# Designs tried in a protein design chat: VHH binders against Protein HEAT-INDUCED TAS1 TARGET 1 (HTT1). Part 30

Target 1, 277 residues: Protein HEAT-INDUCED TAS1 TARGET 1 (HTT1), of Arabidopsis thaliana (Mouse-ear cress) (q8lfw5)
Amino acid sequence: MESLLECFAITDGKCHPDCLKANNEQEDYDACQSAALVAVSLISSARVIFKIDSKYTEYSPQYLVDNVGKEEVEGEMDQPSCQYTVGNLLSYLVENVWTKKEVRQREMDQQRREFTVKDCFEFAFKKGLPRNGHWAHVGCIFPVPPFACQIPRVPMKGEVIEAANVSEALKLGMQQPAAARLHLFSPEFDLVGEGIYDGPSGNETRYVGLRDVLMVEAEKIKGETVFTVQICYKKKTSFVKVSTRSMILPLNGDDESQVTEPACLLVDFCIPRFSIN
Short names: E, the ipSAE of ESMFold2; O, the ipSAE of ESMFold2 at other seeds; V2, 0.75 times the mean of E and O plus 0.25 times the DockQ between their complexes.

## First folded at step 18 (VHH; framework vhh_7sr4_2)

Design x5 (from w5 with S110L; at its last look DockQ between E and O 0.40; V2 from the best seeds 0.00; counts 0 for: pae O 2.3 > 2)
Fold by ESMFold2, look of step 18:
Structure x5 (fold): chain B 277 residues (1-277), chain A 127 residues (1-127)
Amino acid sequence: as target 1 above (277 residues)
Amino acid sequence: EVKLVESGGGLVQPGGSLRLSCAASGFTFSDYAMGWYRQTPGKQRDLVADITSGGYTYYGDSVEGRFTISRDNTKNTVYLQMNSLKPEDTAVYYCAKGRGYFSWRESGFLPSAFDSWGQGTQVTVSS
């Protein structure tokens, strides 16, 4: 019954009701939340598989959403307002979590940088990650607390290992669950059910974009390798079988944009490989 | 039809060793993960060891360091070498076939989801 991937709206901790309502009404998909959720799932899994963590430990996807891609501010950790103290925590909670929030959330969300699962791994290896309870304890943590630089983090060391093709991706998946990105086409993806998602199939196909997924299974079906991925899509987590054949993908919707090299529906395979030291 | 036939079970004294074998047929052996499970009376089967189609191995905590899973794709056979046996290891041991090359779907920490089992072989560790 343990889920490898949970939708952000379900797993973001104890957000203030006004924040959650505003988020659900304004956004259907958030690339940063998606990447963060996939990244923490894979980090937690790998750390148990390789016995770095003695038990499954949840790390904070919200910390990644709040901090990846942001430049460090020199001297910030020495300021009184940036210290991780009971007083500063209570002040932050009073001002940002327990009071009714204004419409500022939309402006702050618009300032959020887009990043990938790989970016999340690199950030985690550089900065470490807090456990989900330590960061998520404050509920909605937007805007970022002044004392964010001092919240306890589990240090992590390692490197990102990528796969250039299906054969290499298969070898990564035998070691641990892997990240990938899936080219989504409508209506084909919505209609796949228990079958194999083969991507675009006609003139009514619309390119939805790339989505972060967990590659969790691989099998041979009718002589071809098929990956099963876990994806959070339209607020639901599901497993989908995906073709690995190479094809011409109509990514931009005009004839000139479709003159391109063959590609697979799944791209950007990677795993976090931890160092034991 | 998938067929898994275990052998090598028996009675052994504490501290002894046994090697279990599982002969597999009815499928392309090298395309599938394989594993060993065990069951004591009145309990559910629990994992002993997994091996992916590429040879990566994973063990249950109670047997790690004492048991070794291996496979020989030329003989379509998976093995379980059991050393330093304890009375707690007494169980029926089942060979299992995975659904494919690997599956983390049932657990993010174990590389196999099994869809076929053998009839089992009894291992008894007693003085």
Scores: ipSAE 0.686, ipTM 0.825, lowest interface PAE 0.6, mean pLDDT 79
Fold by ESMFold2 at other seeds, look of step 18:
Structure x5 (fold): chain B 277 residues (1-277), chain A 127 residues (1-127)
Amino acid sequence: as target 1 above (277 residues)
Amino acid sequence: EVKLVESGGGLVQPGGSLRLSCAASGFTFSDYAMGWYRQTPGKQRDLVADITSGGYTYYGDSVEGRFTISRDNTKNTVYLQMNSLKPEDTAVYYCAKGRGYFSWRESGFLPSAFDSWGQGTQVTVSS
């Protein structure tokens, strides 16, 4: 099967024009792509930190985007079109890469799914992940080929470990980089610069939503714990220092039907903890 | 004024042991990760071991299983126990202070980014 994967490398850069153009022009925030990117970064980091991988290995975020939340189809792997053969690869490439083929918008819309970084970790522990080069080439080609279920995947075993508070989040971060979600408020986040993001200030604050982030640093500033997160926002990756104080957040919820309690700007801390079994 | 003073270096036979100490002052020791570097002339400093403020430990591949980093927050001291020493371990060893409780931003595979270190102590492994 290594030879078939090398055939994908030969076709690298020969993606259908619709795929290349659409991918280059995407400007919308996509929570599933964000979760997949954070998950893969943490999986790669943890595996080298704990000596499971001998060198930093990139795994496919596109595989997560394409497959998290999908149910397994009984008997699908036995179908002739699902066999990972040179013939099936060439047939797929001729019909979907080297000739223009109409892709219905409804099919693309039906493939949109909602999942979190935690869902990505659980999927990876259940199914494993392919290396980025193997799936990224296939994932650039839409629709996903039926023999994709036989693309080699690195098996992974482990569990998701979560933290409920700042003290526990510090412990997660001391073991490895951690995932979290950040409450974004405008204009405060856009104006933070090199300072500490302290959330809503009451100056006509607007809630933007949650964003997946990598928690990579913790320090004490003026007696308070401050986390540094890596965030991709408006197509730019940056590091932002974030306050860990509890506060009442002005979210968009129904206040009459929901209990509003103090919360931090960073929530949903988790890490993937691997096992060797 | 951050001050890091290493001690415990010296000459030792292959297979022997040494214990390095680093006395720290000028900062709140328990709020910071600490580490050990080593350097041979003409080469870049290599990270040997890290210990986070919470006591989690991490090691470079060449010393894993042979070296142990530890800290004593009551004495503001970080230690490096070096066992099964090899001639390849000959270097100047530096104590290092981290930027905070931990930092993965610049290390990539160790949990600390370091911003201060001492003058070093020589370790020589030979007959």
Scores: ipSAE 0.672, ipTM 0.830, lowest interface PAE 0.7, mean pLDDT 78
ESMFold2 (binder alone), look of step 18: mean pLDDT 79; pTM 0.808
ESMFold2, look of step 19: ipSAE 0.645; ipTM 0.808
ESMFold2 (binder alone), look of step 19: mean pLDDT 79; pTM 0.807
ESMFold2 at other seeds, look of step 19: ipSAE 0.206; ipTM 0.540

Design x6 (from w5 with S107L S110L; at its last look DockQ between E and O 0.74; V2 from the best seeds 0.57)
Fold by ESMFold2 at other seeds, look of step 18:
Structure x6 (fold): chain B 277 residues (1-277), chain A 127 residues (1-127)
Amino acid sequence: as target 1 above (277 residues)
Amino acid sequence: EVKLVESGGGLVQPGGSLRLSCAASGFTFSDYAMGWYRQTPGKQRDLVADITSGGYTYYGDSVEGRFTISRDNTKNTVYLQMNSLKPEDTAVYYCAKGRGYFSWRELGFLPSAFDSWGQGTQVTVSS
C-alpha cells in the first residue's frame, strides 16, 4: 500500500484542463469549498497544537467537498474498478486528469450541495480524512474515483464544541483556533484595511452574506474585546479585526415586514475538540 | 507601565534543574498570554514556551518534555520549570507579555504575538 500511495502522491494535484477552465469561470465564492478549507485548516492546527500530529499535516479539503453529505453505496467496495490498485489509479488519471475534457460550468455546479464547517468536523470524526497529497481528485466536479472508499484515511476522534456568545467563543479560542461566520457588508469590508471592521455604516451599505472565517486572535482594545479572523474574500486571504459589539444588522433589504434583532458580526463559533488518547 | 521581572537564573550542572519566575505588573495579567524566550550570544531570540490566558501551553521542540511553563493569575506570575538541563540550554531567558488573550496566526509557536519583554535572567549549564 505504501508503494501505491507514493505513486498516487506523485500524480496528485494535477487537474484536467477542462476542470481548470470551469473553476476559473466560477464565481468568487463557493460555500462548500469555503467550509472545507476552513475545516481542514482548523483540524490541522488543532492536531499539531494538541500533539496528535508530530508536525503540521495537511488534510484534503477536496475529500470533504466530494464526500460530505453523501451515503456510501452498499457493495461499492467489492467491484474490480473500486479497488485501490495501480491499474485503477492509472485508468482514473488517463480518463479524468490527463485527457482533455470539455466541462460545462452549470453541470459542475449541480453536483455541489450545501454543508457547513460543523458538518465537515462531524464527517471527519466519523470517517477520517486522507492527507492532502494522497487524494488524486482536486478541484474537479466529475468524477470522484470509484476506489475513493479504499484511499487510506487518518482516523480522527473528537467532538464539535460550539459557543453561543462572545464570552464562550473567547474561551474556545484560548484552546485553539476556532471557526466562525462573518456578516459581510460592502463597501465597509473592502475599506477596513488595518482598522476594526464595524459592519454597516449607512445608506450605501449592502449585505454580501455570511463568510466562513478562522478566528485566530483576541485582544482587548479600549475596553472592548476584538477578534482577528483570517478570511478569503475576492480570492485574497487576509487578517481582519472584527468588532464584537451587538448591533442591528440590515441583512435583507426586502420590503416585507421584518423584525431585526441585535446580533454580532461574528456568529456560529465552533472548534473540533480532539480526543488526546 | 508594563513591568516584567525575571528571577531564578544561575549556574547549574548538566542534568540539573532550575525554576524561573517572572513577576508581572502594570496590566491585567489574566487578560494576556505569557511566554518565555531565550537568546544565546550572537543569535536571535528563540521561543521556549507560551501559555495562553486560559492556561493552555505550547513548547519549542528542543525543550518539550523537559521544560514546563505555568502561571498563577492570583500572584501575577509566570514560571518556567527547567529539568534535565543541557549545555545548549545556556542562554539569557526572557519573560514576554502577549498582545492579547491568544494568537494563532503562526502555527506551532506564537512568537509574533508578544509586545513586552523583561530584562532577562542568565542560565548557565556547565560542568
Scores: ipSAE 0.526, ipTM 0.714, lowest interface PAE 1.0, mean pLDDT 78
Fold by ESMFold2, look of step 18:
Structure x6 (fold): chain B 277 residues (1-277), chain A 127 residues (1-127)
Amino acid sequence: as target 1 above (277 residues)
Amino acid sequence: EVKLVESGGGLVQPGGSLRLSCAASGFTFSDYAMGWYRQTPGKQRDLVADITSGGYTYYGDSVEGRFTISRDNTKNTVYLQMNSLKPEDTAVYYCAKGRGYFSWRELGFLPSAFDSWGQGTQVTVSS
């Protein structure tokens, strides 16, 4: 069975051409994919920093995308089609990987939903995560196989720790990289270069939205704390220095939540704090 | 003008102990992470330990459990307590200053974003 699992991992590492095409034609931002990618990066980093993993180990963001927010059905794992067997693996490959199903792409897209980095951490602590390569590639249109619950997962135990303000976020960042979300404004963000991103600067500012980021550095510049974040934006990964000054942000949205009080450009700080087994 | 001055090196028998000190000046010490690196001839510098401005510590695998980094912000000094010394610990030990409170830009690796170094102090472990 391990040989067949390695065959599945090879197909996972090289997605079907239709899946690659559909993913490349997708909007450049997908909130669920972004949250999953940030979450696994922080989990991998924390596990190495606290020497739970002896080396940097990549975990599957696609497993998070496919499973966060879904409830298990009692007895589903006992069905013959849900067992991790040679026959079930071959049936899955024949029907989903080696044949083209346009309806599969639309069904896959309809099943995905929004979740946060915090949701990903909580899921990982409850269910564990498979290593990258043991699960389908992020953005692949392949249906989740019915035997997916039997794919090996690394158990993880811990809790999510949040920070309410910059001072608390600084303390979290001293322990390990932290997750946050960044309010993006155009054109200011696109023009920041090596400077400090200060957010909106005038009447021609457009609010782009929130983006998941990795908080990786902090320093004091001219008396103010400045965080450096890693962000993937327009499919380009970069490091950006971000002001921590409180300000009124011109946010335009239909969501029930609105920011009418002074806020920072970085919000929703959290880390995964692991327990020792 | 950043200045880092190491002291406390010397000759010691296997199993012995040494305490290294690094006196820092020319910057606001409490705003910066500090660290210790070591180098044997012909090798690149290797992380021994680092400590954030808030006092969180990180160690290289070969010294974990034997060495302890600490800092005294009132004396602008960082220390390395070295216990259970082995011949393999023989090296020049360097004090280092970080760029800010902390850095994790090498995600998945130990932090090693230091921008200033001392002259080094020799530690020799031999019979």
Scores: ipSAE 0.489, ipTM 0.716, lowest interface PAE 1.1, mean pLDDT 78
ESMFold2 (binder alone), look of step 18: mean pLDDT 78; pTM 0.789

## First folded at step 19 (VHH; framework vhh_7sr4_2)

Design y1 (from x5 with E106D S107T; at its last look DockQ between E and O 0.81; V2 from the best seeds 0.69)
Fold by ESMFold2 at other seeds, look of step 19:
Structure y1 (fold): chain B 277 residues (1-277), chain A 127 residues (1-127)
Amino acid sequence: as target 1 above (277 residues)
Amino acid sequence: EVKLVESGGGLVQPGGSLRLSCAASGFTFSDYAMGWYRQTPGKQRDLVADITSGGYTYYGDSVEGRFTISRDNTKNTVYLQMNSLKPEDTAVYYCAKGRGYFSWRDTGFLPSAFDSWGQGTQVTVSS
């Protein structure tokens, strides 16, 4: 079994060329991929920080993309094609990873689901996660391998800890990196450069939506707490300083509360807290 | 003008102890993480210890259990108590100031991204 796992690991990071092309042509935001990437990054960090992993270990965001919110099909495990064998692994790899065949039919058959970083943590605590090399078709529009339910997963035990405000988020951030979601406004976010993103500034503001981010730094600038977040936006990963001031946000739609309820640009802070005592 | 001044280095026998101090000025000390790094010739600086503005501490693997970082915000000073010293602890030790309360951005699992350094103090452990 170890040699079979090593064969699967050899394909780590190698996505079918047509799947890479399709992913590059997609709109830059995929809520499932965003949440999964943030979640595995924080899990890897927390497991090293609290000495559960002896070194930084990458876990599979694709496993989360494929499985969070998906119901199990009863009896699927007993089919021959679902067995975790060298033959089934190689057949999958030949047909879906190494073959240059067109992937258009599989794109039409797969359905994407939406979930949050918190959902990813809860799933990981319930089901565990495989290492990234063992489940390595991230972002590809390929069928999930029939034997996927038999791929070994690292068990994980813990709970999600949330922060209700900036002060609580600061305390969480002193212990480990945290997840958050950022209200994104155009063109202000595109223009922030090295400055502090302060959200909407005028009549030409358009609300883009919420984006999952890693809160990785906090500092005081001109008397105000400023968080630095890591964000992937328009296929580019960068660090952005974000104001923590409470303000009225012009969120479009039929929700009149954005006019009357102050909010921060960063919301939904959470961390994975592993059981270590 | 950020200023970090290390002291307390010197020559010590294996198994001995030293206490390093770093006096800080030019910034609001309690708002920043602080740390200690060390460097031997021909190598990059290694993390020794970090302490966040809130007092959470982190250590490099080779010093865990032997070294203790602490801070005194009333004296604007960060300390490194070094016990059970070994010849491989011989290095120049540098005090460092973080960018803010904490920073995980360089590694994701150490709270250390530093923007200012002292001139260093030599620690030599030899028999």
Scores: ipSAE 0.609, ipTM 0.782, lowest interface PAE 0.8, mean pLDDT 79
Fold by ESMFold2, look of step 19:
Structure y1 (fold): chain B 277 residues (1-277), chain A 127 residues (1-127)
Amino acid sequence: as target 1 above (277 residues)
Amino acid sequence: EVKLVESGGGLVQPGGSLRLSCAASGFTFSDYAMGWYRQTPGKQRDLVADITSGGYTYYGDSVEGRFTISRDNTKNTVYLQMNSLKPEDTAVYYCAKGRGYFSWRDTGFLPSAFDSWGQGTQVTVSS
């Protein structure tokens, strides 16, 4: 079985040409890919911080993209082609990797579900996650092998802890990096540079949407609490300082907001809290 | 003007204990993480212990279970209780101030982002 894992690992990082082409033409990760990437990064970090993993261990974001929200097919796991065996692995590799089998568009589209970072944590606590070397990298989807249900997964037990406001989010961040979602406005976000992102600033502001981020730093600047987030936007990663002030956000794309209560640029804070044992 | 003044160092027998103190001034103490580093001559400073502004603590592997970092926000002071001391603990110990409440930016698994420290206090563990 160690030889079997080494064969699968040898194909690790290899992508079907059609998948690679489609991924390269995508200007940004979609919401599911972004949520999965944030989730595995936070799981890896928390497991090292709390000494569950002895060193940083990468888990598969592609497994989350492929499986979160998917209804379990009863009885499928017992079929011979679904068993995790050397023969089934070799058959899968021949048919899908070495023979250059084309991935059907319908199956690729069905694997793209909408879910959040919280959904990813809950899935991981329920089903566990494989290490990255056991499941294909994000951005390249091999057809899911019939025996995927038996690929080794690291079991994980815990709960999702959320914060409703900046004060509670600060307490979460002191324990470990936290997930959050950032309201993006153009051109303000593109122009922030090394400054503090303050969101909308005028009539020419356009709402881009929400993006999953990692809250990794908090400091007081000129008497104001500022969070630093790591964000991947248009497939480029950066650190951005973000204002925590409450404000009325023009989410409909103009400066005439609906009459709504004030909100912050960062919302939906959460962390994965692992159980002992 | 950030000022960090360490005290409590000295000579102690193996197996003994010491308590280091660091008096802090020139900033709002409760808004910042604090830490302790140590340095043997000719070596880089090594992390001993960190404490976030909210009191969460983290330790280097070689001192885990033997040393305890704590803080008193009413006295603007951070402490390092050092028990079961070994000759390998001999070093200059430095108090350090963080950039803010916490930072995972550099490591992703340690809240260390210190940018200021004092002149240090000598700890010597020998027969």
Scores: ipSAE 0.697, ipTM 0.839, lowest interface PAE 0.6, mean pLDDT 79
ESMFold2 (binder alone), look of step 19: mean pLDDT 80; pTM 0.815

Design y2 (from x5 with F109W; at its last look DockQ between E and O 0.71; V2 from the best seeds 0.67)
Fold by ESMFold2, look of step 19:
Structure y2 (fold): chain B 277 residues (1-277), chain A 127 residues (1-127)
Amino acid sequence: as target 1 above (277 residues)
Amino acid sequence: EVKLVESGGGLVQPGGSLRLSCAASGFTFSDYAMGWYRQTPGKQRDLVADITSGGYTYYGDSVEGRFTISRDNTKNTVYLQMNSLKPEDTAVYYCAKGRGYFSWRESGWLPSAFDSWGQGTQVTVSS
């Protein structure tokens, strides 16, 4: 019998053709999609590790992209147009497919709200998540249909556990794979190969930004703790060893990411801790 | 030189118990995950149990609830308590050393990738 390898790869869901077309046309980094993909990977992993799911179950990252940061409208669930019926589904498709570009652009302009992996976990604990096969067929088109609140969802209860330092992050990683964010510098990251990524190294360095990663391995090399992360960068998934040394990072970007004190290349460690009570 | 020495194997009746021990030397024991695997002749090695550097434990489905892995970092020793033994548990049991504190890389839900093995101890459960 063959040995099967399982990895923490980010996977695309099965989607409606219009959703697949929009996804295929996306060439730039999307922070919300990145956070959602990492979040569902960790939720799936944790649920099988702790035997909450009997087998590895994929959950919908698109549901997170569509719904994190939005509140339900009061009274919406009782309206006939909000019921999950064949008639309502057909009406939604007819009304919105014809005008899909105008609606999609307007929704992007007025409802674009960035969120983190932590936000995805908190949302999942509050609202639950549909399995990837369920939502991918309906929720691929934006705006969200009125009957979306009745798509079957797996309820989830738990809390987000964070780590403030390397020692705490190590403890999280021993329980399950963990989320983190990595400060990326070009060209250093592109050149790391099999070595240890040490971040910026000279005046040719350009800050790319933060990227969501899966922390999957930790070891001691020459007395120092080194984390291995899985990252999707430039549409390629790879494993990279990352230094945990503290350093002054030459950042530019949003103020929350700007650091004038020593910091590590990996930050914002967290895991979803599910309750079974 | 990494050295892993298993002991505690033997012949036992179905329903019985055994306790395996693995004495480790040649590395900083507390920095590494440890585990137990087993192999029946002609078959691949199967995971029995893993324990991370910090003491978190994971078990193969066929042994969960019956076996308990533990470690003592002050004695550089990892243990496997095996209860309610069945004829299907008959195998050579190997102690293993992980590459580091943990690794999910080779499996998304198993916490160790191993780079060193002991020579094994035979466990036989007769019917």
Scores: ipSAE 0.600, ipTM 0.781, lowest interface PAE 0.8, mean pLDDT 78
Fold by ESMFold2 at other seeds, look of step 19:
Structure y2 (fold): chain B 277 residues (1-277), chain A 127 residues (1-127)
Amino acid sequence: as target 1 above (277 residues)
Amino acid sequence: EVKLVESGGGLVQPGGSLRLSCAASGFTFSDYAMGWYRQTPGKQRDLVADITSGGYTYYGDSVEGRFTISRDNTKNTVYLQMNSLKPEDTAVYYCAKGRGYFSWRESGWLPSAFDSWGQGTQVTVSS
């Protein structure tokens, strides 16, 4: 099996030029890529924390991007063209690399359904994940071959644990890094610098939306709990301290609901809890 | 003023046991993670054990199964029970105070970011 994956090592190992070009020229937030990246980071962390992996092991976010939210086709893994064989690998290379078959990556990216970090965890617990590099060599560079469904996946067993409030989220964060979503307001978020992001600050605030984040620290500042999150925003990854104060959030930009009860800037806390077996 | 005072070090035979204590003052103990580090002559400091403010514990590979970290928030004290001691455990052991309840920023699988240390206590396992 490692021999077949080593055949893909003959390729450059880089993403297809169309993928690289599209990625470098994309200016918009991609929720599915964001969720997948957060999910695999947390899975890798949890697995080493709880001694399921003997050392930090990276798993494929591209596998999640390509597969979460898609229905299984009955009998697909048993078809001859889906078998993980040297002959099927060679046929894939002939049809897609040497004949220079047109790549449909942009169409697949534009047609994929949105999903959350929680969806990624549930998918991983149901289907497992391949290690990073195995899927990335296949899915990123070329159209996904039919036999890719047989590329080895590490099985994963567990459940998603959610927190309803800051106190519960604090307990989750003591066990392992946690996922959350952050309500972003402009210009306040761009101006936070080294301070504490406290959300909207008056009349000229614009709601940007929710962003997936990694909750990685918690501390008490001036009597209040403050979380530090890792966030990728405008293609820049940073750590930001976030207030946990309840407030009324002006969400009318992306939410047609009327004024709601006070809420926090951080919501949707969850972790992947692995079963020990 | 943050103050961390270690005690309980000493000389012990291989296979023996020691219990280290660290008395903490000058901060709200229950709001912070605590830890133990050790340093042998000529080597860099090595993480021994972490305990979050909520009591979750994490250990370095070389001591897991032999050492136990614990805390008593009513006495502002963190402990390190050291069993089955080996000559390789000979070092100065330092108590450490975390920056907050937990931090995964420096290591995605260890809940430690420490900003204060005590002066250390010597542990010697004679061979």
Scores: ipSAE 0.707, ipTM 0.847, lowest interface PAE 0.6, mean pLDDT 79
ESMFold2 (binder alone), look of step 19: mean pLDDT 78; pTM 0.796

